# Designs tried in a protein design chat: VH-VL binders against Ribosome-recycling factor (frr). Part 10

Target 1, 187 residues: Ribosome-recycling factor (frr), of Petrotoga mobilis (a9bjd6)
Amino acid sequence: MAKRSSYAKEAEEKMKKTLEHFEDELKKVRTGRPTTAIFEDIKVDYYGMPTPINQVATLSVGEERTVVITPWDKKMLEPIEKAINSSNFGFHAINDGNVVRVSFPNPTIEERRKLVKAIKEMLEETKVALRNIRRDDIKKVKEIKNEGSISEDEAKKFEEEIQEILKENEDEAEKIFQRKEKEIMES

## First folded at step 21 (VH-VL)

Design hb2 (from ga6 with light chain S31G)
Fold by ESMFold2, last read:
Structure hb2 (fold): chain C 187 residues (1-187), chain A 121 residues (1-121), chain B 107 residues (1-107)
Amino acid sequence: as target 1 above (187 residues)
Amino acid sequence: QVQLQESGPGLVKPSETLSLTCTVSGGSIRKYYWTWIRQPPGKGLEWIGYIYYTGDTDYNPSLESRATISVDTSKNQFSLKLSSVTAADTAVYYCAKERYDWRKGPYFDYWGQGTLVTVSS
Amino acid sequence: AIQMTQSPSSLSASVGDRVTITCRASQDIRGYLNWYQQKPGKAPKLLIYAASRLQSGVPSRFAGRGSGTDFTLTISSLQPEDFATYYCLQDYKYPYTFGQGTKVEIK
């Protein structure tokens, strides 16, 4: 089959990683459904080192819209409780001496609208990152043309490929956003 | 780091239209919620309204019939027009950037320095 | 619109005093409350968001508390640079509304 140029493939790979990052960040955004993914980036002080909670505890979804966090060392209960309560505006963590339980009250319609506005900001940040990748890779193509490694016609073709890849990835970013928006509003 | 600067006439006659522009630098206007807030001399703050670059707006009901906020993405600016002004519209006008951070909640992180507009014959 | 009743309207205190300012919402705003400090001739500066969270660079002597309808800003040991007017803001629902302000004067 016909293959994209090496420059277009490089741009595509960088943009794909940008979208994967966007998806990963969206998983952390609270919805009406409890999930353990929202704690993935929260770190606690573990013997002087910032350490992800999942490296010092087991996380599971409990009943009644809760997440249960069971540390391997009970000394970590209070640090985990404090880290969770300070990390996110909507979290309510309670330490019962054995586990940390995080309760997720149903968001109001106003709160759901605010979350959607927040992920719109994340979408726009993602689009900027995609456009920067295009700009950098078009610059590389122009440099290679000026070095004589490719012709003017080849450079133009590569630039067009990079622009098409940008459009594809911007469209995918919009789809990712819309799926999360629906989840927030309808969960 | 985003910076905001208000500009426009400092004196407006009663019954005419107050027109202000906020110039955004250090960031794109195609993100965040861009807000006008005013403060009459010696008094408190009043939220006027906001715009998102796609055209979404909302206004304080007290001003909705007279206020229009618009955005010019090519100049990285947003503007306020307030029609049929009276002496009660004399105030320092601020533009501000609102963030909707899913971890921290909403807040205004950057404000312009403010510009005084006096409504006087 | 959600009305924000702030009190007192002014106060005078000495350096080192503990000062408490209250803000009451006419409706449940959960934790969607900001506190702003404004010095004469300057734009407001964010101190507290989400009712209780300190903005970066704000001294630890400032503390916000409350949820629902009743909120407080406390300055645990008043400093000379804390002379200013303080405003609460609800950002739960449009139109956003401010309290009327509290002017803090240092003796």
Scores: ipSAE 0.520, ipTM 0.799, lowest interface PAE 2.3, mean pLDDT 88
Fold by OpenDDE, fold request of step 22:
Structure hb2 (fold): chain C 187 residues (1-187), chain A 121 residues (1-121), chain B 107 residues (1-107)
Amino acid sequence: as target 1 above (187 residues)
Amino acid sequence: QVQLQESGPGLVKPSETLSLTCTVSGGSIRKYYWTWIRQPPGKGLEWIGYIYYTGDTDYNPSLESRATISVDTSKNQFSLKLSSVTAADTAVYYCAKERYDWRKGPYFDYWGQGTLVTVSS
Amino acid sequence: AIQMTQSPSSLSASVGDRVTITCRASQDIRGYLNWYQQKPGKAPKLLIYAASRLQSGVPSRFAGRGSGTDFTLTISSLQPEDFATYYCLQDYKYPYTFGQGTKVEIK
């Protein structure tokens, strides 16, 4: 296999980082297992100021499909419990005087289908990002060509390489998506 | 930011087919699910159905036999056809963008301004 | 289809009043509930998603609460611009269904 140009390699590296980010974000998406990610958007009243729970407590996955929330200030136990119970997708928070435990029921088929739709949106966003990288890097190749730094034939070759790399990464994105979809539907 | 605009005839005769198009601007139609919702004058809202760019679609059972939603990615549009209309189909028709966020759940964040369709002889 | 029973159908209130609107689902909708505000001649505007989460740009006087089958929208202090019709929406199961709406009118 012929060695790819430096321009193509740069595009490839950027696209790989994009896919890595996509995969990392998907890891946060809940399945049949508890996750602390859902609490990122929940705010509690911290001495008169709405504050994200993760800024006033430590969150960890516990046993028996639970998340354990340990507030840094015990005065926050009740506010945290109340906030979670008011915002839940069927979750139940219990304050035991030391920590708040949140139970995670198994997602229903309806919920799983919605999660799949959510990651579809994430997939499309990732594809857009990949295409933007292609666009920008092809533009760069054209600019260099116009400056006389590379020939027309070289520019064409580089553009083709970038296009091929895009296809490879789009295919990989799809595979990543399919794996997560399967996990969501079967976990 | 995404913008939606409904278009189509404001008057349809009974038994004919209502046809509307929603034009999406400021974003790709491939990214989201798209929905039709209607509201008879002075009444509440009724969900009609949705479509995804792959052709995935579903309808309200109350309208399923008469409703057809389609998408044209080349024009960044999606459409609604409602056959055999009656006076009961007189309503403001909205197209809307549905978000699916795994943290936030689904919601409609952008709507068209709505278009009135009157069924009258 | 899941039935959404919204109450009251209408209410009269004054600026500064606390307003409460309720929505009951015919079955557990697992927190998949939205609240929308609609003004005459305009499309509905999203206020609350996921039963209790405030949409960006929506004033903090709006609050959504509830779980299971019972949900509440509260306006802590009614403002002049809040006179409108409000709808709950369940988006748990298809078909999506709205409450019949609550018209908030000036007393």
Scores: ipSAE 0.828, ipTM 0.956, lowest interface PAE 0.5, mean pLDDT 94
Fold by OpenDDE, look of step 21:
Structure hb2 (fold): chain C 187 residues (1-187), chain A 121 residues (1-121), chain B 107 residues (1-107)
Amino acid sequence: as target 1 above (187 residues)
Amino acid sequence: QVQLQESGPGLVKPSETLSLTCTVSGGSIRKYYWTWIRQPPGKGLEWIGYIYYTGDTDYNPSLESRATISVDTSKNQFSLKLSSVTAADTAVYYCAKERYDWRKGPYFDYWGQGTLVTVSS
Amino acid sequence: AIQMTQSPSSLSASVGDRVTITCRASQDIRGYLNWYQQKPGKAPKLLIYAASRLQSGVPSRFAGRGSGTDFTLTISSLQPEDFATYYCLQDYKYPYTFGQGTKVEIK
């Protein structure tokens, strides 16, 4: 593989970060499988400060389609329980005095289809972000060319490289989406 | 901010085809699901159907035999055709953006202003 | 299709009053319920999604509650701008279906 230009490499790095973010966000999307990731954005009142649950407790996947939340401070049991039950995620949290146990009901086929539509939106947003990176980096190449720092031939080469990188990352985004779709529909 | 605008004839003769277009601005038509909803004068709301940019579509069974929704990504538009209209199809027609948030569920956050279509001889 | 029964069809109230509107689904809709406000000559406006979540920019005097088949919209203190028609919508199964609407009128 011909050594890519520094400009192309910069674009590649930005796009990879975009895909990583996409994948991380997808991990939060609930499926039929219990996951701790869904609680990442839920905040509880911790001594007057809204604080993510994962910063005040340990979360683990339990048995029988549950997640077990173990607060570092037992005073947080009730706030955590209330926060989860009020989150409208469809989960039921129970405080047993030591931990908060969250049950994960199986989503219906209708719910699964809605989740797939949701992640489709996320996919399109990701693709837009990738294209924006391409646009900005190609613009940069053109500017440098106009300044006389690189030749016309070099600029063309760099632009082509960025286009190729975009295609690769778009393809990867699609693969990530397909994997999650399968997970949602089959879990 | 997304903006929707309905356009088309305000008068249609019985048995003819109603044709409306919704123009989307301020956002990508590829990102969301797009919906048609209608409201007869002085009455409630009726969901007609939706479309996605890939062509994925569904219709209210009450209108499925007569309704066709299409999308034109190049123009950032989607359209509704309703064939064999009668007086019962007189209504304000709305286009709307449907959000599918995995946490929030579906909802219509943006609507067109609506366009009145009267079926009359 | 899932039937949505909204009640009452109309009510008269005064500014400052507590108003409650109910919506009943013919089957469990798993919390997939929206509330919309519509003023004359205007498109519906989203108030509540997912049965109880307040849309951004909507005053806190609006509250949605309920689960399964029974849902309520409450206006804690009616304001002059709240006189309108309200609709519930189930978006659990296609076709989506609306309640028949509740007109809130000035007493």
Scores: ipSAE 0.819, ipTM 0.954, lowest interface PAE 0.5, mean pLDDT 94
Fold by ESMFold2, fold request of step 22:
Structure hb2 (fold): chain C 187 residues (1-187), chain A 121 residues (1-121), chain B 107 residues (1-107)
Amino acid sequence: as target 1 above (187 residues)
Amino acid sequence: QVQLQESGPGLVKPSETLSLTCTVSGGSIRKYYWTWIRQPPGKGLEWIGYIYYTGDTDYNPSLESRATISVDTSKNQFSLKLSSVTAADTAVYYCAKERYDWRKGPYFDYWGQGTLVTVSS
Amino acid sequence: AIQMTQSPSSLSASVGDRVTITCRASQDIRGYLNWYQQKPGKAPKLLIYAASRLQSGVPSRFAGRGSGTDFTLTISSLQPEDFATYYCLQDYKYPYTFGQGTKVEIK
C-alpha cells in the first residue's frame, strides 16, 4: 500500500465497497446442500398479503436432499409451490396434495460448469462498476485541473494513482472469483 | 439494448470457406457467451458453437473439424469461419447472445436478424 | 448428443383454443429447457426458459411445464399472432440441441 492523494483514497474506498458487494452476492450462489434456512424468508401470497413461508408452514429436512414444507392450511400448497419455483431456478418444488417437497439434487459436473459461467458474468459486472468509478474520479480530477485548482502535472499523478487502484481491485475481483469457482467445482 | 447484426458474403462456392461476422451494439462483447446457430431452408435449428471474449470456445462435434469462432474485442465483433463447405451448409446463419444467470439458468435473449448463405457454383 | 423430439410436427387450431406442444429429451436434462417462437422470415424469439419461466414481455397465455425428460408448452387461448413454428432447446449439455419444430396454424 502507498500513500495516495485524497482522490485516489476515495476511489480505493469506493472500489473496496464494490468488491464487498460482489463477494456478498457470490455467497448467495447456492450449491446443493439442503437446509431449511434459505426458505424461512421466502414470502408467499396469503390471501393477498405477503407472508413469510415459515409463518404458514413447517419446514423440515427430508430424505434424499429434500426439504419438506407442511402448511397447516392445505389451500396454501399451490401458493407455496409457486413461490418457491419462482424464487430460484435450482429449486424443484413438487406439490403432492399434502406437502410441498423441494429437491436439492447434488449438482452434476454440467450444472457446476453452468454456475461457474454464471459467476463469470457477475465478475464482469463488478469490473464494469470498478471502471465506472475510475471514469467518474478521473473526470473530477480533470475538472479541478481545468478550474486551475491543481496543475497539469498534479492531475496526471492523480489519474495514474486512480489507474493503479483500478488494477489492484480488478486483480482482487479475480481472486474472489477464483475462490468461489473452486468452491463450486470441488464441493 | 443489445443488438446483433450478421454480415458477410451471401454466396460461397463449394470447398471454400464461409466467413461471417456479428457486430454487437448497445452492450459490450466482454460479457456473455456469443453463439452461432444456423437453419437450413425449411428445416430446424442447429447450434454451431460459442465463444467467450477471453477465447474459450466449444463447438458442435458435427462441425468441430471445420468451424472456428473468433472474437475481436476492439471492434466489438465475433466471427464464424466454416471451411470446406458443401451445399449442405446452405442456411440462414444467426448470431445470438447467451446469458448465464445462476437464478434463471442459461438462455438466448437476443438474436441477430439472420443472414442467408448459399453454397453453390 | 441429446435428442429432442417434439410432438406434433404441426397442428391447426382456432382462435381461443388451448394448444399443447410436447418435447421429449433422450436423457434427463433437469430443467434446462427453452421454448422459442419463430415467425416466417424472422429470428427465433425466447418465450420460456428454465422449463417454466416466462421471458419478460411474453404474454401470460404461454406456459411451460415439465422436468427431466418430458416438457410441454401450452397456449391457453390461441390468438391470431401465435401463428408460428415453436422449438424447444435443451441447454443442459453441449452440443445444445433443438427439437425439430412444431408448426402452429390458425384456422
Scores: ipSAE 0.597, ipTM 0.844, lowest interface PAE 1.8, mean pLDDT 88

Design hb3 (from ga6 with light chain A50S)
Fold by OpenDDE, last read:
Structure hb3 (fold): chain C 187 residues (1-187), chain A 121 residues (1-121), chain B 107 residues (1-107)
Amino acid sequence: as target 1 above (187 residues)
Amino acid sequence: QVQLQESGPGLVKPSETLSLTCTVSGGSIRKYYWTWIRQPPGKGLEWIGYIYYTGDTDYNPSLESRATISVDTSKNQFSLKLSSVTAADTAVYYCAKERYDWRKGPYFDYWGQGTLVTVSS
Amino acid sequence: AIQMTQSPSSLSASVGDRVTITCRASQDIRSYLNWYQQKPGKAPKLLIYSASRLQSGVPSRFAGRGSGTDFTLTISSLQPEDFATYYCLQDYKYPYTFGQGTKVEIK
């Protein structure tokens, strides 16, 4: 593969970051398998400051389809319990005086199908983001061309490279989606 | 913001096919699931069916044999056809956007203004 | 299909009153319930999603509660603009089904 231009590489880097974000967000989506990742966006009141749970407690996957949250300060047990129960993510938190246990009931087939619909929407959002990057970077190439910094032939080459990178990243996004879909339906 | 607009004939004869189109603006039709819902005059709401841009669709069993929902991504539109209509099909027809967030569940956040279709000879 | 039984069909209330509407599902629908408000000649408007979550821009006087089979919509203090018809919707299983509606009228 011919060495890609610097402009194309910039686009590639942006798109890769977009995919990384997509993958990270998907990790938060619940499946039949308990995960601590779903709690990453939950904040608790830590002495008057909203603080992510993972910054005030240790989270681990427990037995019997549970996540165990062990606060570093026992005073955080109630705030953690309340925060989780208020989130309505489909699981229930119980404070046993030492830890907060979160139960993960098996999602029904209807729920699993809905989760797949949710991640489909996420996929399309990701694709839109990728296309926006393409648009912006192609626009940049055209501007540079108009300024006389690059030739028309060079501009065309760079645009083609950006298009190719978009296709690659869209394909990758689809693969990421399919993997998560399988996990949702089979876990 | 997303906007939906229903269009089609307001009068249909019995036994004919009702045909409506929903035009989506302010966003890509590929992003969401799209739904048809109807409301007979002075009555409640009835879910008709949904469609996704890939062609994934489902219908209310009460209408499945007569209803066809389609999507045209090039026009950013989706449509409803209801065959063999009777007076019972007289209703305001709404198109709606269905969202599903894995944390929030599904909901209809945007609706068209609705279009009255009267079945009469 | 899941049957949604909404009650009452209609009620009369005054401004400032507390209003409660109930919806019962024929089977467990978890929290997959929405509440919509509809005014004459207008499309339904989303008030509550996931049984208890308030839609952005909806006044806090609206509250949804319940899970499983029994759900309630409460208007803590009825305002003039709240006179309308309200519908519950289950979106747990297809086909989606609505309650019969509750018309809130001025006393």
Scores: ipSAE 0.847, ipTM 0.956, lowest interface PAE 0.5, mean pLDDT 95
Fold by OpenDDE, fold request of step 22:
Structure hb3 (fold): chain C 187 residues (1-187), chain A 121 residues (1-121), chain B 107 residues (1-107)
Amino acid sequence: as target 1 above (187 residues)
Amino acid sequence: QVQLQESGPGLVKPSETLSLTCTVSGGSIRKYYWTWIRQPPGKGLEWIGYIYYTGDTDYNPSLESRATISVDTSKNQFSLKLSSVTAADTAVYYCAKERYDWRKGPYFDYWGQGTLVTVSS
Amino acid sequence: AIQMTQSPSSLSASVGDRVTITCRASQDIRSYLNWYQQKPGKAPKLLIYSASRLQSGVPSRFAGRGSGTDFTLTISSLQPEDFATYYCLQDYKYPYTFGQGTKVEIK
């Protein structure tokens, strides 16, 4: 494969970061399997400061479809329990005086279908982001061409490279989506 | 911000087909699910059906045999056809955007202003 | 189809009153319930999603509670602009179904 231009490589790096973000967000989407990722965005009041749970406690997957949250300060047990129970995620948190245990109910088929629709939206949003990167980077190439820094032939080549990179990343986004869909429906 | 606008004839004769179009602006039609909802005068709301840009669609069983929802991505529009109309189909018809958020669940965040369709001879 | 029984059909209240509207589902719908406000000649407006989450821009005097089959919408202190018709919507299973509506009128 011919070495891609620096402009194309820049676009590729941006698009890869976009996909990484997409994948990371998908990890937060609940399935039939308990995960600690869902708690990354839940904040508790830590002495007057909204703080993510994972910054005040250790989270681990427990037995019987549970997540165990062990606060570093036992004073945070009640706040954590309250925060989770008020989150409307359908989880039930129990404070046993030492840890907070969160039960993960098995999602119904209706819920699973809705989750799939949700990640479809996420996929489309990701694709839009990828296309925006393409647009911006192609625009940059055109500007440089107009400044006389590169020839028309070079500009065309660079644009084609960026387009190819877009296709590759769109395909990858689709694969990521399909894997998550399968996980949602089969877990 | 997304904006929705219903358009179509306000009067339809019995046994004819009601045809409405919803024009979406301020956003891509590909990202969301789109829904039709109607409300007879002085009555409650009835969900008609939804469509996704891929053609995925579902209908209220009460209307399934008569309702057809379609999407035109090139025009950023989706449409409703309701065949064999009767006076019972007289209603304000709304198009709406349905969000599916894995944290928030589904909800309708944007609505058209609604368009009255009267079935009369 | 899931039946949504909303009550009351109508109520009269005064400014400052606490108002409670209930919605019962014919089956467990988890937290897949929305509350909408509709004023005459206008489209419904989302107030509450996921049974208890307040939509952005909606006053805090509105509160949704419940899960499973029994749900409530509460207006802690009724304001003049709150006189309207309210609807619950289950979005757990197709077809989506609305409650019959509750008209909140001025006493």
Scores: ipSAE 0.825, ipTM 0.955, lowest interface PAE 0.5, mean pLDDT 94
Fold by ESMFold2, last read:
Structure hb3 (fold): chain C 187 residues (1-187), chain A 121 residues (1-121), chain B 107 residues (1-107)
Amino acid sequence: as target 1 above (187 residues)
Amino acid sequence: QVQLQESGPGLVKPSETLSLTCTVSGGSIRKYYWTWIRQPPGKGLEWIGYIYYTGDTDYNPSLESRATISVDTSKNQFSLKLSSVTAADTAVYYCAKERYDWRKGPYFDYWGQGTLVTVSS
Amino acid sequence: AIQMTQSPSSLSASVGDRVTITCRASQDIRSYLNWYQQKPGKAPKLLIYSASRLQSGVPSRFAGRGSGTDFTLTISSLQPEDFATYYCLQDYKYPYTFGQGTKVEIK
């Protein structure tokens, strides 16, 4: 089997990271199913310091489209409630004296369509990032050819490798998008 | 920075077709929802419709039978054709960029300067 | 289509006044309501999106409130540069629809 150039390996590594970032961001996008992932970026005042909620509480998926936040220290109930209600995500948290419950209201079909449009935008940004990696690595191959470090035939082969890796990663980005689209529309 | 600029004839005769082009610079047309909005002189704003670069469109039902929005990705442009115009179609026509941010929701972040089209004869 | 009824159609106010503009939707649009400012001869400028969120670069004297069917835009201390026409827009469901506008004149 043909050995891949160092440029193909570099492109592959950078594109994998780009796809991982895309997937991580998609986990935060609201669906009809509740998730704890979006709360991982919300910080609460813990003894005067902004602290991730998961460092002061256990987060779990509860009944009826809720996330249940159980702090180790009941003194954190009010700070957690306040942090969630003050967030830019528009969640509504209820403190019952034992836990904080956050409702994930069922999105309307119109809202689901808007979410799909939003993740299409994220997909296109991801594809641009993938194509920029190709452009940068092809530029490096051409510079090395012009310096005489590789032949024209070697440069052409390396460029073809980079292009094939781009196609593979664009296809994977589409699959990631389609799985999330299905989750949004069908959950 | 994204810029949008409308272009096309400023005068159109009744019963003919109004044709406008919006040129997008400082960004790619291969993302976002590209929208036409109009405003009769001294009156309010009316949403006409949008296009996504793959060809998906939706139109205001009041104009659906006469309006066609198209995109030319190679020129980074999108266009409006409005057939069978009357004096009621006299308006400033704006092109606009709609984005969908999952945290913020939809909004129009950039507008063209607008171009007046007068329907008269 | 969702009808957007804006009130008042026009008003006159002095610098420093608190001004409130109302927008009512014919059906529940959740919080999918934007406010735009338009000065003569210019394109509309986004002030508020998602009913209450202030667009970057917009002065804090502008505030949006409401959800469902009833929405307001408030200017807490009117400035001379706030002379303009203001429009609400629902972007919940196609076709998107605007209110008819409110012209704010500064005495």
Scores: ipSAE 0.591, ipTM 0.847, lowest interface PAE 1.9, mean pLDDT 88
Fold by OpenDDE, last read:
Structure hb3 (fold): chain C 187 residues (1-187), chain A 121 residues (1-121), chain B 107 residues (1-107)
Amino acid sequence: as target 1 above (187 residues)
Amino acid sequence: QVQLQESGPGLVKPSETLSLTCTVSGGSIRKYYWTWIRQPPGKGLEWIGYIYYTGDTDYNPSLESRATISVDTSKNQFSLKLSSVTAADTAVYYCAKERYDWRKGPYFDYWGQGTLVTVSS
Amino acid sequence: AIQMTQSPSSLSASVGDRVTITCRASQDIRSYLNWYQQKPGKAPKLLIYSASRLQSGVPSRFAGRGSGTDFTLTISSLQPEDFATYYCLQDYKYPYTFGQGTKVEIK
């Protein structure tokens, strides 16, 4: 494989980060399996300061399809419980005086299908982001060409490389999506 | 922001086919599920069906035999055809954008202004 | 199809009044319920999603409650602009189904 240009490599790096972000966001999407990732965006009131739960407690997957949240300070039990129960996730948190336990009932087939629709939107958003990177980086290549820093032939080559990288990353995004879809439908 | 606009004939004869088009602007027709909803004059709302740009579609069983929803990505449009119309099909027809946020659940956030279709001889 | 029974069909109220509208599902729909407001000649407007979540830009006087089969929309203090028809929508299972609507009229 011919060594890709520095411009193409830059685009590739940006796109990879985009995919990583996509994958990380997908981890937050609930499935039939309990996960602590869903709580990453939930903040609790820590003495008047919104603070992520994972910064005030230890989260672990418990038995019987539960997540157990163990606060470092017992005073945070109520705030954690309240935060979770007030969230849009539809999960029920129970404070037993020592830990907050969140039950993860199996999603129904209807819910699973909706989740798949949700991640489809996420996929399309990711693709848009990837295409935007392509657009911006191609624009940069054209600008450099116009400045006389690279030849027209080089510019064409770099643009082609960026296009190829886009295709590769779009394909990867699709694969990531498919894996998550399978997880949602089969977990 | 996304904007939707319905277009089509306001008058259709009985037994003919009602044809409407929803034009999406301010964004790609991709990404979201697009829905048709209707409302007879002075009555409630009825969900007709949805379509995704890939062709994934579903219909209200009450209309499934007569309804066809299609999408044209090149024009950023999706359409509704309702065959064998009767007076009962007289309604304001809305196109809407349906989204599902995995945290928020499904909802219709953007609607067309609606277009009245009257079925009359 | 899931049936949504909305009540009352209509009500008369004055500005400042507390208004309560109920919606009952024929089966458990979890929290997959929306509330919409519709004014004459206009498309429905989303008020509440996920049964109890206030849509951005919607006044806080609107509140949704409930889960499972019984749901409630409350307007804590009715304003002049709130005279409209309200609909609940279940989006748990296709086909989506609306309540019959509740027309809130000025007394």
Scores: ipSAE 0.844, ipTM 0.957, lowest interface PAE 0.5, mean pLDDT 95

